# Miniprotein binders against Putative type II restriction enzyme MjaVIP (mjaVIRP), part 1

Every score and structure here is a prediction.

Target 1, 226 residues: Putative type II restriction enzyme MjaVIP (mjaVIRP), of Methanocaldococcus jannaschii (p81326)
Amino acid sequence: MLHFGGFIMEINHISKILEKEREEYIRNKVEEYLKQGFSKDDAVNKANQSWRTYIGHRIQDVIYNLLKKFLKDSGLKVTTDKALNNRNLPEELDKVKRLIAINYGEYLFLPDADVIVYKVENNDIKIIAIISVKNSFRERRFETTYWKLKLKESPVTSHIKVFLATPDKDNEISYKCPNGKPKKMRIILEYELDGIYFLKEDFEETEKAKHFGKIVEDIIEISKKL
Below, numbering starts at 1 at the first letter of every chain, in headers, positions and changes, except where a header shows other numbers.
F, E and O stand for the ipSAE by ESMFold2-Fast, ESMFold2 and OpenDDE, each averaged over both directions (binder to target, target to binder). V2 = 0.75 x the mean of E and O + 0.25 x the DockQ between their complexes.
[cut] stands for letters that were removed.
Atom coordinates printed by the task and the answers are left out, and those that the model quotes come from them; centres of patches stay.

## First folded at step 1 (miniprotein)

Design fd1 (at its last look DockQ between E and O 0.02; V2 from the best seeds 0.00; counts 0 for: pae E 17.2 > 1.5, pTM E .535 < .8, other shape alone 2.729 > 2.5, placed apart)
Fold by OpenDDE base, look of step 2:
Structure fd1 (fold): chain B 226 residues (1-226), chain A 83 residues (1-83)
Amino acid sequence: as target 1 above (226 residues)
Amino acid sequence: SKKVTIYIEVEGDDPEELKRKAEEIAEKIAKELGVKVEIYVEDGKVFIEVRVEGDPEKVKEFAEELVKELEKLGAKVTVYEEE
């Protein structure tokens, strides 16, 4: 476990840290939408929706930067699906893009891959892991599972580990059986994915459900076996 | 630019009052040093995040002063440094 006290603290409180920006962000967005001619209620609703998108991207960026930083010394590289969404890619990233593509017959599509971890050995690219970052599970609750299953269908991509990273602020998947009732989403996600990494302390730890602080070690270990 | 973040965990009998005091102290010091400070309460503890881009000495100075003042209040203070 990367027992960097600061790292753990940052990870555990990332949602709260970012939420401090919310009031200012909402105020500014409401003003913007009002100027665009929206009603006060519509402006507030749109601002809140915008915030959810914004905060999701911010969390993703933080996770990306953390992984990039902590995996650097291991020689592992990190990119994102956004970086791959370019017509003119460097050779290395073009290879990464091709190696995570899912075959749909006439078409190749990329999975949702918020963070992609890979290594370069003798000018060959090996994809190690894809990390999906979810701030909330309001929409597409099993999207990451879908991509995992699709990646499993090809010998080219079947080795790629798929992880979910989440603060799970609403405790949607933090516990398997809270109050004696099974949480279907937690059980399915844990079953289908290679791991769930929580950006918080208050969760039920299992072999596959871990604190985000363990993800670096786990990825490095996986990389050694590839 | 080197990003330095210091996290300060503060424990005491009254977290909300401790937060208020920490905010007051932090605001005073932050203005003097030009650092950004965020303070919040979680699980009965006060957390203080100090971030500065460029000059790690400012963050360190801030943290040292803040810790000193919080300890005077009888709080237990733990500092986590991330480079």
Scores: ipSAE 0.000, ipTM 0.196, lowest interface PAE 12.0, mean pLDDT 85
Fold by ESMFold2, look of step 2:
Structure fd1 (fold): chain B 226 residues (1-226), chain A 83 residues (1-83)
Amino acid sequence: as target 1 above (226 residues)
Amino acid sequence: SKKVTIYIEVEGDDPEELKRKAEEIAEKIAKELGVKVEIYVEDGKVFIEVRVEGDPEKVKEFAEELVKELEKLGAKVTVYEEE
């Protein structure tokens, strides 16, 4: 459809900007580290590490902005865990925070919920989905599945869809093992989560593992059932 | 154009450390040769998938050099091809 076609075009535009931004970012950071006295090799390694941190935040911002833009006319609202950690929350966001929080005795934790999609219906807030953004799986590879399982433990949160969005640039979950079977990590993520959305074109697509361009359609369809 | 995929299975006493070392070696060689490499750990083994389009000699050169470096670390290396 033209609406979702616009989403795909916007994703492609942003992706191209981010690729160009990477080159400039790395070049600037290398120069910065060289001025600080690091060797060329150390400066390059530090610049690449800096980019991984930077792009992680940028990808979350991009996802937030795109979802906010393309879910706008469907009556769906979007926020972030950063916004929910702000002091002096507006009443609406305070309710969103309470509706996704998990109780650990005297401690209250927010799930790994980088982006949250919700709706307001009859002065009630309904959480539709949370999207966890993972830029690599070298650490915390199953953190998102843990939070999905915790959300399933309460009737208040058991309906919340938990999605993983990832560029998976290191191909940790994109392809099968050499023996032709899906990787164990991919199997577990796909089984436990409600969907995996790849921010790249080349990966093994399944019913739950698809291009990020499909996420808007999926969220809207889910929201109609709630 | 030809697409060549080589799978390299690596066994050693410390799979996570072996993966880290393999990543260091593979990144250096892959950049020099222009091949795409995926490295992961499964069932206590390190798997390295090497893919290239249009230049199978680069894939073989990568695999040969990588195998030499990994064998220096005491790893058992098995190479199999899929075409």
Scores: ipSAE 0.000, ipTM 0.174, lowest interface PAE 17.2, mean pLDDT 77
ESMFold2 (binder alone), alone request of step 1: mean pLDDT 80; pTM 0.781
ESMFold2 (binder alone), look of step 2: mean pLDDT 79; pTM 0.770

Design fd2
Amino acid sequence: SEKVEIFIRVEGDDPEKLREVAERIAKELAEKLGVEVEVYIEDGVVWIRIEVEGDPEKVREAAEKIKEELEKEGAKVEIREEE
ESMFold2 (binder alone), alone request of step 1: mean pLDDT 78; pTM 0.747

Design h3a (at its last look DockQ between E and O 0.04; V2 from the best seeds 0.00; counts 0 for: pae E 9.1 > 1.5, pTM O .785 < .8, placed apart)
Fold by OpenDDE base, look of step 1:
Structure h3a (fold): chain B 226 residues (1-226), chain A 82 residues (1-82)
Amino acid sequence: as target 1 above (226 residues)
Amino acid sequence: SPEEIRKLAEEVKKLIELAKELLKKGDPEEAIEKLLEALEKLYEKLDEAEKTGDPELIEKVWELLEEIFKLMEKVEKLREKE
């Protein structure tokens, strides 16, 4: 549970709320794609894909705003990879961008960083955490793990915590060994990442797999050690 | 109760309207704060409604939550253009 202003906020309902828009969204997108000359099957598939992208962004936006608000009093700052995709950045954001960049020889690329938490101390930027927000794991299942591993390869970025936040609506990673069968994805993600935060109650809790309500406290604690 | 629902709806609607006004004035940060305040109130009521099994309250809370999330999306779109 997230505590804000003395109230308890149940973030578990975010996905359910946003999913209410799905039927209308799909209908409208199917119609749009049909008008573009796609077959009915293609239109439906494209609409579903569009929805996944759309809902993912909506969840990300909510999480971003929540973290920004909850971390404000601690003096921590929050940004996004999208905000960093500008040619003309303020000095602070330009520093943030450089401090999360991954070296590929001739090129620097940013990891997928839906939310970036950092602090400013004595005009120095310290990156604390990157949070990847995923609604489902149908595509790019280990993308966050890849970025974590890449960040570990450099002494500049090796300290950055990488967290996954997910409602895991399809129960893909909620349990390690449901019915005695290991869930490879849960085991790998939990092993490689610094934490998984669930926007739901029905999951197997571990030291690294927690309810999203604990993420603020965990980030603040990490920030004190940096 | 119908009165509680009305009171909640009125309070949340005031926050929503304030957020809309703030957006018109070019203050998306303050707007999102008002929306988050509204969201917090609604989540509290949702938890209560789910425990009590009040379907009318649940439905009203969901309606208001949807409005808030739509507005939050608008705020984010405005931030992206800045």
Scores: ipSAE 0.012, ipTM 0.329, lowest interface PAE 8.4, mean pLDDT 84
Fold by ESMFold2, look of step 1:
Parts: structure tokens; sequence; C-alpha cells
Structure h3a (fold): chain B 226 residues (1-226), chain A 82 residues (1-82)
């Protein structure tokens, strides 16, 4: 029987391996964008953004599939925001979409979530948690906390747990007070979110900040209370 | 379909064996390339594999995934000593 903890250590290794390939990827993309007529500065910026998207999607896919595999026996199902944005939705996913939507008066929008965990009981769907996967915090640093606050505003969505999963390779949020200085980003994220799950070993563990290997157990425990 | 997933699993297994041979040759950079190719192919079809409902096929896909990660770990250890 495969254990989730063993795969989490392997996820840490894939992130490190892909980072070693980063420089070649960026060089190739810069050359591609220069050929398209972009300035060097624009080409470099676009190449770095392309890398962040690429590595983020690779890690997101791994997390999605591992959670789907290891939550299945507990009666929990997993989907993604990409699947919910498809034009042709099965009825079950259409219900998930409706249950997670945020009301902005005349408009309804989905929160930016990478992975969504839910259960189906007696034809009823209950959203358990959403997981935002961030490889770095260069842009939209607090987007996940914004969506947590919006979900808390409605009694229909206020129970939904909002988690952040990250390798945090640049140590942007790994410690609360590195070098004696409070790190606002780590402190605010930990305060506002229901949990931060690190895809690496070197971080400051707290009740809300844990190794990603704990996330399956935490989700299962939460689901029992709903 | 189950047939497509079986063909994928066979292709991934060949990439894994090639990566093992490249590691024996002392070529970890090419081994990593093959392992990344194998990983990408698996993830593209992992949802489809689960939808087959074939428990032996599904477990084979997950076993291949675990083998890829374990081999990537060996490559990482080798590169650190270099």
Amino acid sequence: as target 1 above (226 residues)
Amino acid sequence: SPEEIRKLAEEVKKLIELAKELLKKGDPEEAIEKLLEALEKLYEKLDEAEKTGDPELIEKVWELLEEIFKLMEKVEKLREKE
C-alpha cells in the first residue's frame, strides 16, 4: 500500500529537480520571445512568468492526483477550478461550481482555487476545502486570503477551509521572524488562512503551518465534523 | 480508454528503464530528461486512468509514478556528490 507521506518527500524532490532545469528553460524562452520582437527586458520578464506558470502547473497536477488518490477511500472527491470552468459540466461538477461561487451583487465568480475537495452524501454536495498552490509569492501575494475573507461572508461557504500549499523555495514565508524581523507575509497568511502546507523540510512549524504530508489527515478530520 | 492507458504505461516503463541505463552510464542529466518526460506523460492521462475503473491498471499507473519519484531522488543524491 502506497503511503501519502512517502509521495510528499518525492514531491519535494521534483520541485528541486525542476529548479535545476530553470536556467535552461528561461534561456530558451528568452530566445523565443526575442525572435518574436520583444525587447530583452520584456523577453526576460515573459520567460520568468512562463517558468512560474510551468512549474506551478506541474506541482499543481501532482498535488491534485495525490489528493484524489488518497482521499478516495474516505469518501472524498477532488476537482479543480480548471475543470469547473469547462463549457460542458457534468451535473455533479455544476453543483460544486454553484456551491463555491462568490456573490458580487449582479455577478457570480469562482474563487481562485487550484484544488477543491468535496463530498457527496445522499445526493447532497458539501465543499470541504480549497487548496491554493503557489510556487512563489512574487505577485498576488495575498490573493488566497482575499478569497478566504469572501468565503467567510456567506453562511453557505463560511465552513470551507482555505489552505495554501507551497514549496517556498525562496524562503519568502518559511519563518515568522527571520533574522529577528517579523515577516508580514508569513504572519498574515498564517493568521488569515486555515493552514499553510510546505512542500519542503526547512520551515518553521506551527499549529497552522505544517509539512504537506499532514494535509490528508487534516482534510479527513475536517470532513468528519461536517 | 483502458487500451490507451495500457499503451501509456508501457511507454512510461520504457522511459524509466532508459533512465536507469543512463544513470548506470553516469549520465544523470539525460536520465532526468527521460524521467520528466515519463512524468508528463503519466500526468496527462492520470484522470483517464482512474476513470477506467480497472484497479490493477490504476495501481500499475501509481506504481510507475512512485518509481519515477524514487529514481529522481537517486539522481538528486548523485548530482549532490558531483
Scores: ipSAE 0.006, ipTM 0.390, lowest interface PAE 9.1, mean pLDDT 80
ESMFold2 (binder alone), look of step 1: mean pLDDT 80; pTM 0.743

Design h3b (at its last look DockQ between E and O 0.01; V2 from the best seeds 0.00; counts 0 for: pae E 14.2 > 1.5, pTM E .605 < .8, unsure alone 67.342 < 70, placed apart)
Fold by ESMFold2, look of step 1:
Structure h3b (fold): chain B 226 residues (1-226), chain A 82 residues (1-82)
Amino acid sequence: as target 1 above (226 residues)
Amino acid sequence: SKEEVERLAKELERLAKLAEELIKRGDPETALEKIIEAVFRLLDEAWELAKKGDEELAKKIEELLEKAEELYKEVDKLREEK
């Protein structure tokens, strides 16, 4: 509705606001690392890496809070992989953790899922979707695809939708064939994942590649089919 | 690039030694997790080589992925025997 449309614009503005902090953040971090004895080149590299981590966590927090707010009235609950990694989990979250765990023989590993959407029906938990938040595709580009494939290996987890949410500021996956050249990363991600949701306006929209504002409606519709 | 493939190969060798030490400390879960992280880095490099069309280096990455999978099997069996 109209309120949700306003949040789409707020998400884009939050990312832009965080980027405006970048110069001061980098400057302060470089000075900090120089005082620790790092060379200028190393200090700059470390400061830039620190910034990417910082902005990535901020964007994840925004997505988590937005989904929590707008899915609540549909009976859907939201948690994070960080919350599931805590020792002494509440019973409900312990069930969520075990429902998404991947079996490597005697070991169970949690997928690298940033945000998890589930519902509770008569004390039963059904996992609806996992949203992976990626700010950059320079490292671990296909991590989300790997976890989707692992979840498909079991009939217990094969129904779980795996989405990618990204600002993609550097246009690494925004277009399938920029300037007539196939962008293999975009094509593979779109093929393998259940959806890609962009936190920006300028990208090639398809049935699977959408504006982030569509994610709430999509999740609600998926939950009605389960 | 060739340099990145060589660095990944050296990282996998060092990871094998680290995994042995983690098993001795009673923490095979961390060892297996680090092997999976190495698999992700190898997949990322395979993607870069595919974009460049470098068939020879892509085959070398496939060999490293096979080695990483064998390392996983070895660590998993050593964990079971202890």
Scores: ipSAE 0.000, ipTM 0.197, lowest interface PAE 14.2, mean pLDDT 76
Fold by OpenDDE base, look of step 1:
Structure h3b (fold): chain B 226 residues (1-226), chain A 82 residues (1-82)
Amino acid sequence: as target 1 above (226 residues)
Amino acid sequence: SKEEVERLAKELERLAKLAEELIKRGDPETALEKIIEAVFRLLDEAWELAKKGDEELAKKIEELLEKAEELYKEVDKLREEK
């Protein structure tokens, strides 16, 4: 069993490592936006927004690569919603796409599915889990919860586990009741989602709120029950 | 291959030395980043070796990972002390 321990420590510092690039990134983007004719304030705001997107994608890519690697030996496959956006999909990915689609009557839309874990058995695809990766909760705080609830409404998708992976940089959901005050977002996310996995050590652990290092084991266990 | 594992071991040693130098220069963060990158490479290779059924080589890579973890802890400690 690949010793997950060292990797877990690295995951805890991903946000810190990426934050070092922030100042230079922001400076360069501000300059770029100023050259485009934006005001200084607008340039700074846009640069910060760009950074949030950038860092979010990097964390997502790391998590994707990790899950892909650690789940491979279990025979589980990993993809992303981005990979599913292609017009010409391999049959396998086309099936995956259909199996996570949410019905809105005339339209089918995909949930935000940063990482999708599935298995192939006897040419049948079973979706195991969707992992949403969030660096911060400044925007779209309950988006993952919305998708979980929507997936739960259909017998086709109701079995799909929805997990949130986050470093929770701003400590928005790390604790349920810090200083005796309930953190609404933590409570709701933990209640509605199948699990929250933290890319850090400083959080309140519960049955559903775990360190990211547990996600592989949990997914494998779920996969055996499907 | 055994040669690949040995190459990885040497690379890890090189990274350890580089990390120490970077820490001395006051850049523990770059050191950590490089260690992390090395660990990811080791994990990738361990996985590929494990798939090939080479349990012995996989075990050697696990040993390298443990060394990398120790190095990481040392660097992280040094970072916190600054």
Scores: ipSAE 0.017, ipTM 0.352, lowest interface PAE 6.7, mean pLDDT 83
ESMFold2 (binder alone), look of step 1: mean pLDDT 67; pTM 0.517

Design h3c
Amino acid sequence: SPEEIEKLWEEVFKLIELAEELLKKGDPEEAIKKLREALKKLEEAIKEAEKTGDPELKKLVEDLIKYIEELAKLVEELKKEK
ESMFold2 (binder alone), alone request of step 1: mean pLDDT 78; pTM 0.710

Design h3d
Amino acid sequence: TPEEVRRLAEEIKRLVELAREALEKGDLETAIRKLIEALEKLLEAVEEAYKTGDEELIEKVLKLLEEAYKLIDEVLKLKEEK
ESMFold2 (binder alone), alone request of step 1: mean pLDDT 80; pTM 0.732

Design if1
Amino acid sequence: SEEKKVEIRITSEDPEELLRLAEEALKKGYDVEITFEGDDEEKIREFIERLKELAEKYGLEVKVEREGDTVTVRISKKEE
ESMFold2 (binder alone), alone request of step 1: mean pLDDT 71; pTM 0.643

Design q4a
Amino acid sequence: SEEEIERLLKEVEELARLAEELIKKGDPEKAIEKIWEALEKLFEAIEKAEKSGDPELLEKVEELLDEAYKLIELAEKLRKEGDKEEALKKLAEAIKELIEALEKLKKE
ESMFold2 (binder alone), alone request of step 1: mean pLDDT 64; pTM 0.595

Design q4b
Amino acid sequence: SEEEVKKLIELAKELLKKGDPEKALEKLFEAIEKAYKSGDPELIEKVWELLDLAEKLIKEGDKEEALKKLAEAIKELEKKLEK
ESMFold2 (binder alone), alone request of step 1: mean pLDDT 77; pTM 0.708

Design r4a
Amino acid sequence: SPEEVLEKIFELAEEALKSDDPEKIIELLKEIAEIAKKSNDPELIELIVELLEYIAKESSDEEVIKKLKEAIEKLEKEREK
ESMFold2 (binder alone), alone request of step 1: mean pLDDT 74; pTM 0.630

Design r4b
Amino acid sequence: SPEEVYEKIEELAWEALESDDPEKIIELLKEIAEIAKKSNDPELIFEIVDLLEEIAKESSDEEVIKKLKEAIEKLEKEREK
ESMFold2 (binder alone), alone request of step 1: mean pLDDT 72; pTM 0.600

Design t5a (at its last look DockQ between E and O 0.02; V2 from the best seeds 0.00; counts 0 for: pae E 20.1 > 1.5, placed apart)
Fold by ESMFold2, look of step 4:
Structure t5a (fold): chain B 226 residues (1-226), chain A 86 residues (1-86)
Amino acid sequence: as target 1 above (226 residues)
Amino acid sequence: SPAEELFELAEELFKEGNLEEAIKLLEKAIEIDPDNVEALWDLGLALLELGRHEEAKRVFERVLELKPDDEEAKEYLEELERRLKE
């Protein structure tokens, strides 16, 4: 079943979900730090710092679950790089792992591909896209572009689309030329990647930079061409 | 307004996966504000998720009465009509 309206509804709630989870997380962490003997002000500061670490994993979980739910009726399957690191992989996932692995001499490593979308046709597996989920660009700013370039080096992986999904709450890549000054990070990410999908409304939209609500349609369209 | 409060509560129930209770609140919100397109959309989607296709069809027909150019609502209605012929 195609659930485009349901996907839009859940995306419209994403900011509300993140704020609600932040409130509960902060409350729990403040209580925890107060029990450890920290002052109220220190507990609040530590809770906010802890939230920044936690939020990235929560955003990834939300994106994974949404894509899995809304792509299933299109014959598309979703997994994660963490799932592919298990020792006892089903044959299907073992094939997925082998199809995205990068050769570094005598070692094979997976790209940092938080979410992987693939299809199975005629008992064969085709990787459609990987989605990197970034909450902040303070560290490893261009890691996603590195993986795109590595995947492009082989004809077996060069078709794989590489997307970035982000709330970009601090507006680190939301605009190409804020105040007339080119934003190097946004410009390079948009140039090198196949798409950037924002989990918010306030950003500069282009053919490659879109609201996250468009990602299901884009993935389905790409899969029909493969 | 009371309708907006019911809609907000229904959204919270939806997030918890309690679609049947969300539907009850959405129907109450629509009784108060019958032209609330967002509540009608939510109601149609919840009914579709539960497999209540005849009811979902009527809701999407109402959405199209309020927004005749809504391409997504037309798509859902066409799919529901195909399913209901079975």
Scores: ipSAE 0.000, ipTM 0.098, lowest interface PAE 20.1, mean pLDDT 80
Fold by OpenDDE base, look of step 4:
Structure t5a (fold): chain B 226 residues (1-226), chain A 86 residues (1-86)
Amino acid sequence: as target 1 above (226 residues)
Amino acid sequence: SPAEELFELAEELFKEGNLEEAIKLLEKAIEIDPDNVEALWDLGLALLELGRHEEAKRVFERVLELKPDDEEAKEYLEELERRLKE
């Protein structure tokens, strides 16, 4: 109980913890870009872009490690699209890659799959879930939805659950109708995706919108039905 | 940190398909921070992609030293061992 409680607290404050590093990170990057000959405005802009990428990767890594740890005892395995981006994959990962591929006629492409959860039973692989990790929704707001819809088009991939995990630091999707005004993005994402998991406490909970702490249980439950 | 900067640059090169230069930067990053598991993973993957199996094996062994419960790293290592016996 105590370990789970500490873990939940870390998840809830991950954005805040990482934001403490932002000022120093930005300062250092600005200085670096200035030394490279960029203007002050360009340096600041590039530093901010770099920070967004950095923080996104950090959050993704945390989520990956957590899922890997907590799903291990259930016999579930976790990988990433990055790990799959190789021509020389182990047989198991090569199968995983093929089982999440989307058909575009002459071409197969992978969906954005920051985290992939799968199980191995009798040498057969079943993909359980894809988790997209988003720190902010400034760009490609519905990209995860696109991939979910594409996965639904094939009987090979239609069973794959697609989840979004986000701290939603700017409250872009935390509430459906704040002040009586519908948040289009929240409504669409919740409708199209199999679930949204928040790395925070302050959000509108629904059947599909849950705290990240519930994702492990939900994945395990889904895995039992496959 | 200098290591983080090198890692970020390496990731960009990796995305561009410039694996050889990415490897150089990753190696430098690891020299600065030898416990950077993420950099080690990327290095392992890059080496594997280039068919540098023996070097990739050593890198994944290092990953397992730092993260002995990394089952994915074990799978890569097993595959590399298989390929090296062939």
Scores: ipSAE 0.030, ipTM 0.476, lowest interface PAE 4.2, mean pLDDT 88
ESMFold2 (binder alone), alone request of step 1: mean pLDDT 82; pTM 0.772
ESMFold2 (binder alone), look of step 4: mean pLDDT 82; pTM 0.773

## First folded at step 3 (miniprotein)

Design g1 (at its last look DockQ between E and O 0.01; V2 from the best seeds 0.00; counts 0 for: pae E 10.4 > 1.5, placed apart)
Fold by ESMFold2, look of step 3:
Structure g1 (fold): chain B 226 residues (1-226), chain A 100 residues (1-100)
Amino acid sequence: as target 1 above (226 residues)
Amino acid sequence: SPEEVIERIRELAKKAYESDDPKEILKIVEELVKIAEKTNDPWLVLRIVFKLALIAEESDDPELIKEIAKLLEKIAKESKDEELKELIEELLKYIEERLK
């Protein structure tokens, strides 16, 4: 029912589609917070914070559904950090969670991963890739690189590919040297991560910085080598 | 509370981003470095390191960039996490290139 080509065009416009919802969402949230007793200024700040969380989750859901649909016939399974934090966790997903957890003294920490791709062979689980979805780079720009570094510390996780998916609406990392000024954030992310996939058409394409439509093909090829 | 420290780091970084006064930004940067020096949590230190790199990248003031580079060098020298040291050294290369 869904053609891959048609889906690619839809996803490259996802940020614009969601932005049309913003004014109504913020208005409703401000009213909700005012009813809870917050001042007007506090209500507006909380509403804007709520919107940033909401739009990030919506983009994550679209990416999850794309990967689930187009990777299924290649024997690849997809889950999310939300699913892995469920108290009623199926045994398969509990194994996925344990395989990506980072031992940090007395705690296990799940990487800042939004979407996780894995395969099951003879009841053995192999994590293929983690996709972090970022709508904005004003905060948390390099957390994904930190988790890649920590995953590289163990031979059981060092094979896991770490990708960043972003609409990059404000062109924070779209070009390496805009207006003659090196964008060091783009350079560091491209150096440290296994790939950056843009949910838009206007960016500087490189071997690691690609249109999001390439992600399915890339994941399938990686899985064949593992 | 780790969550309270993370929120403090976010608030400081936001204040630095909103400021156009290099002296105010430097005071904020120094507060972030104090947080990094008081913790043994490499993840928390890494969050601070990336915030400092962001502040340096967005600055047009060479003296502020130089001060941030000095503070990053200090964090790297004091770190026991070899992978964190290597990352900081790579960040410093790109930050210092802006000064040439």
Scores: ipSAE 0.007, ipTM 0.170, lowest interface PAE 10.4, mean pLDDT 78
Fold by OpenDDE base, look of step 3:
Structure g1 (fold): chain B 226 residues (1-226), chain A 100 residues (1-100)
Amino acid sequence: as target 1 above (226 residues)
Amino acid sequence: SPEEVIERIRELAKKAYESDDPKEILKIVEELVKIAEKTNDPWLVLRIVFKLALIAEESDDPELIKEIAKLLEKIAKESKDEELKELIEELLKYIEERLK
């Protein structure tokens, strides 16, 4: 099986393909919101917000399916935060949920964990990585960094790698110093996170900033050290 | 070799992008599907799927888009890999929504 890392994935085109639905989606949502009694301006704004959520989930689903597929042969398992939100969890997923939970004193909360990679050895679960999927950075630019820092504070979760996967369609973090000016967000994300994986070719590659095609290999390597 | 197959896929895709003839594009698409059927490498199949989806995305011909969608469905149906099927089906949603 040709290693995931050896192939330039055509995943770079996912964002482009998905964006073709935008016009129709927006039109339909605007109509829906108008029927609900919203003003035209409000309807458009709400439709655009709905689209951002929608497209984000679709990209996440694609990434989830890719990781699930390519990590399967390595014996690694993949789940999502959505799957962990169920009241009745299988024992394995209940353990996964507990192992990624962040302590806030009286409360335990889960980090934003779009994709969770873990292994099962001798009935013990080891969390390997959390992958946050971001289509754009318009809102909550450092949310993933926050969760990484929170996970690092506990010896239970400090080993968990936190990765960001993004097409970065607006080139918000693709380069560190475009035009000689430092991009604060890129620099901070790259420093604080364990890796950034781009679903595109046009970006500044570094030790931590790589093409998404490298993520499977990196995860497998990490899994061997745990 | 896998490298040769990848190059062939790229060449076919390039030809499809450069063509203004839906019939020619369809022939290229059919050839890509044949390559997918012959390969046991899921990455190669995935690359073909993305190329097909991209060809459909670049097309303004509803009939061509429909044919590509059908071929993608065929690839999914014939796949023994459930994860690959799910991925293809997810991609198909984007193409099929354009046809509604």
Scores: ipSAE 0.118, ipTM 0.562, lowest interface PAE 2.9, mean pLDDT 86
ESMFold2 (binder alone), look of step 3: mean pLDDT 82; pTM 0.804

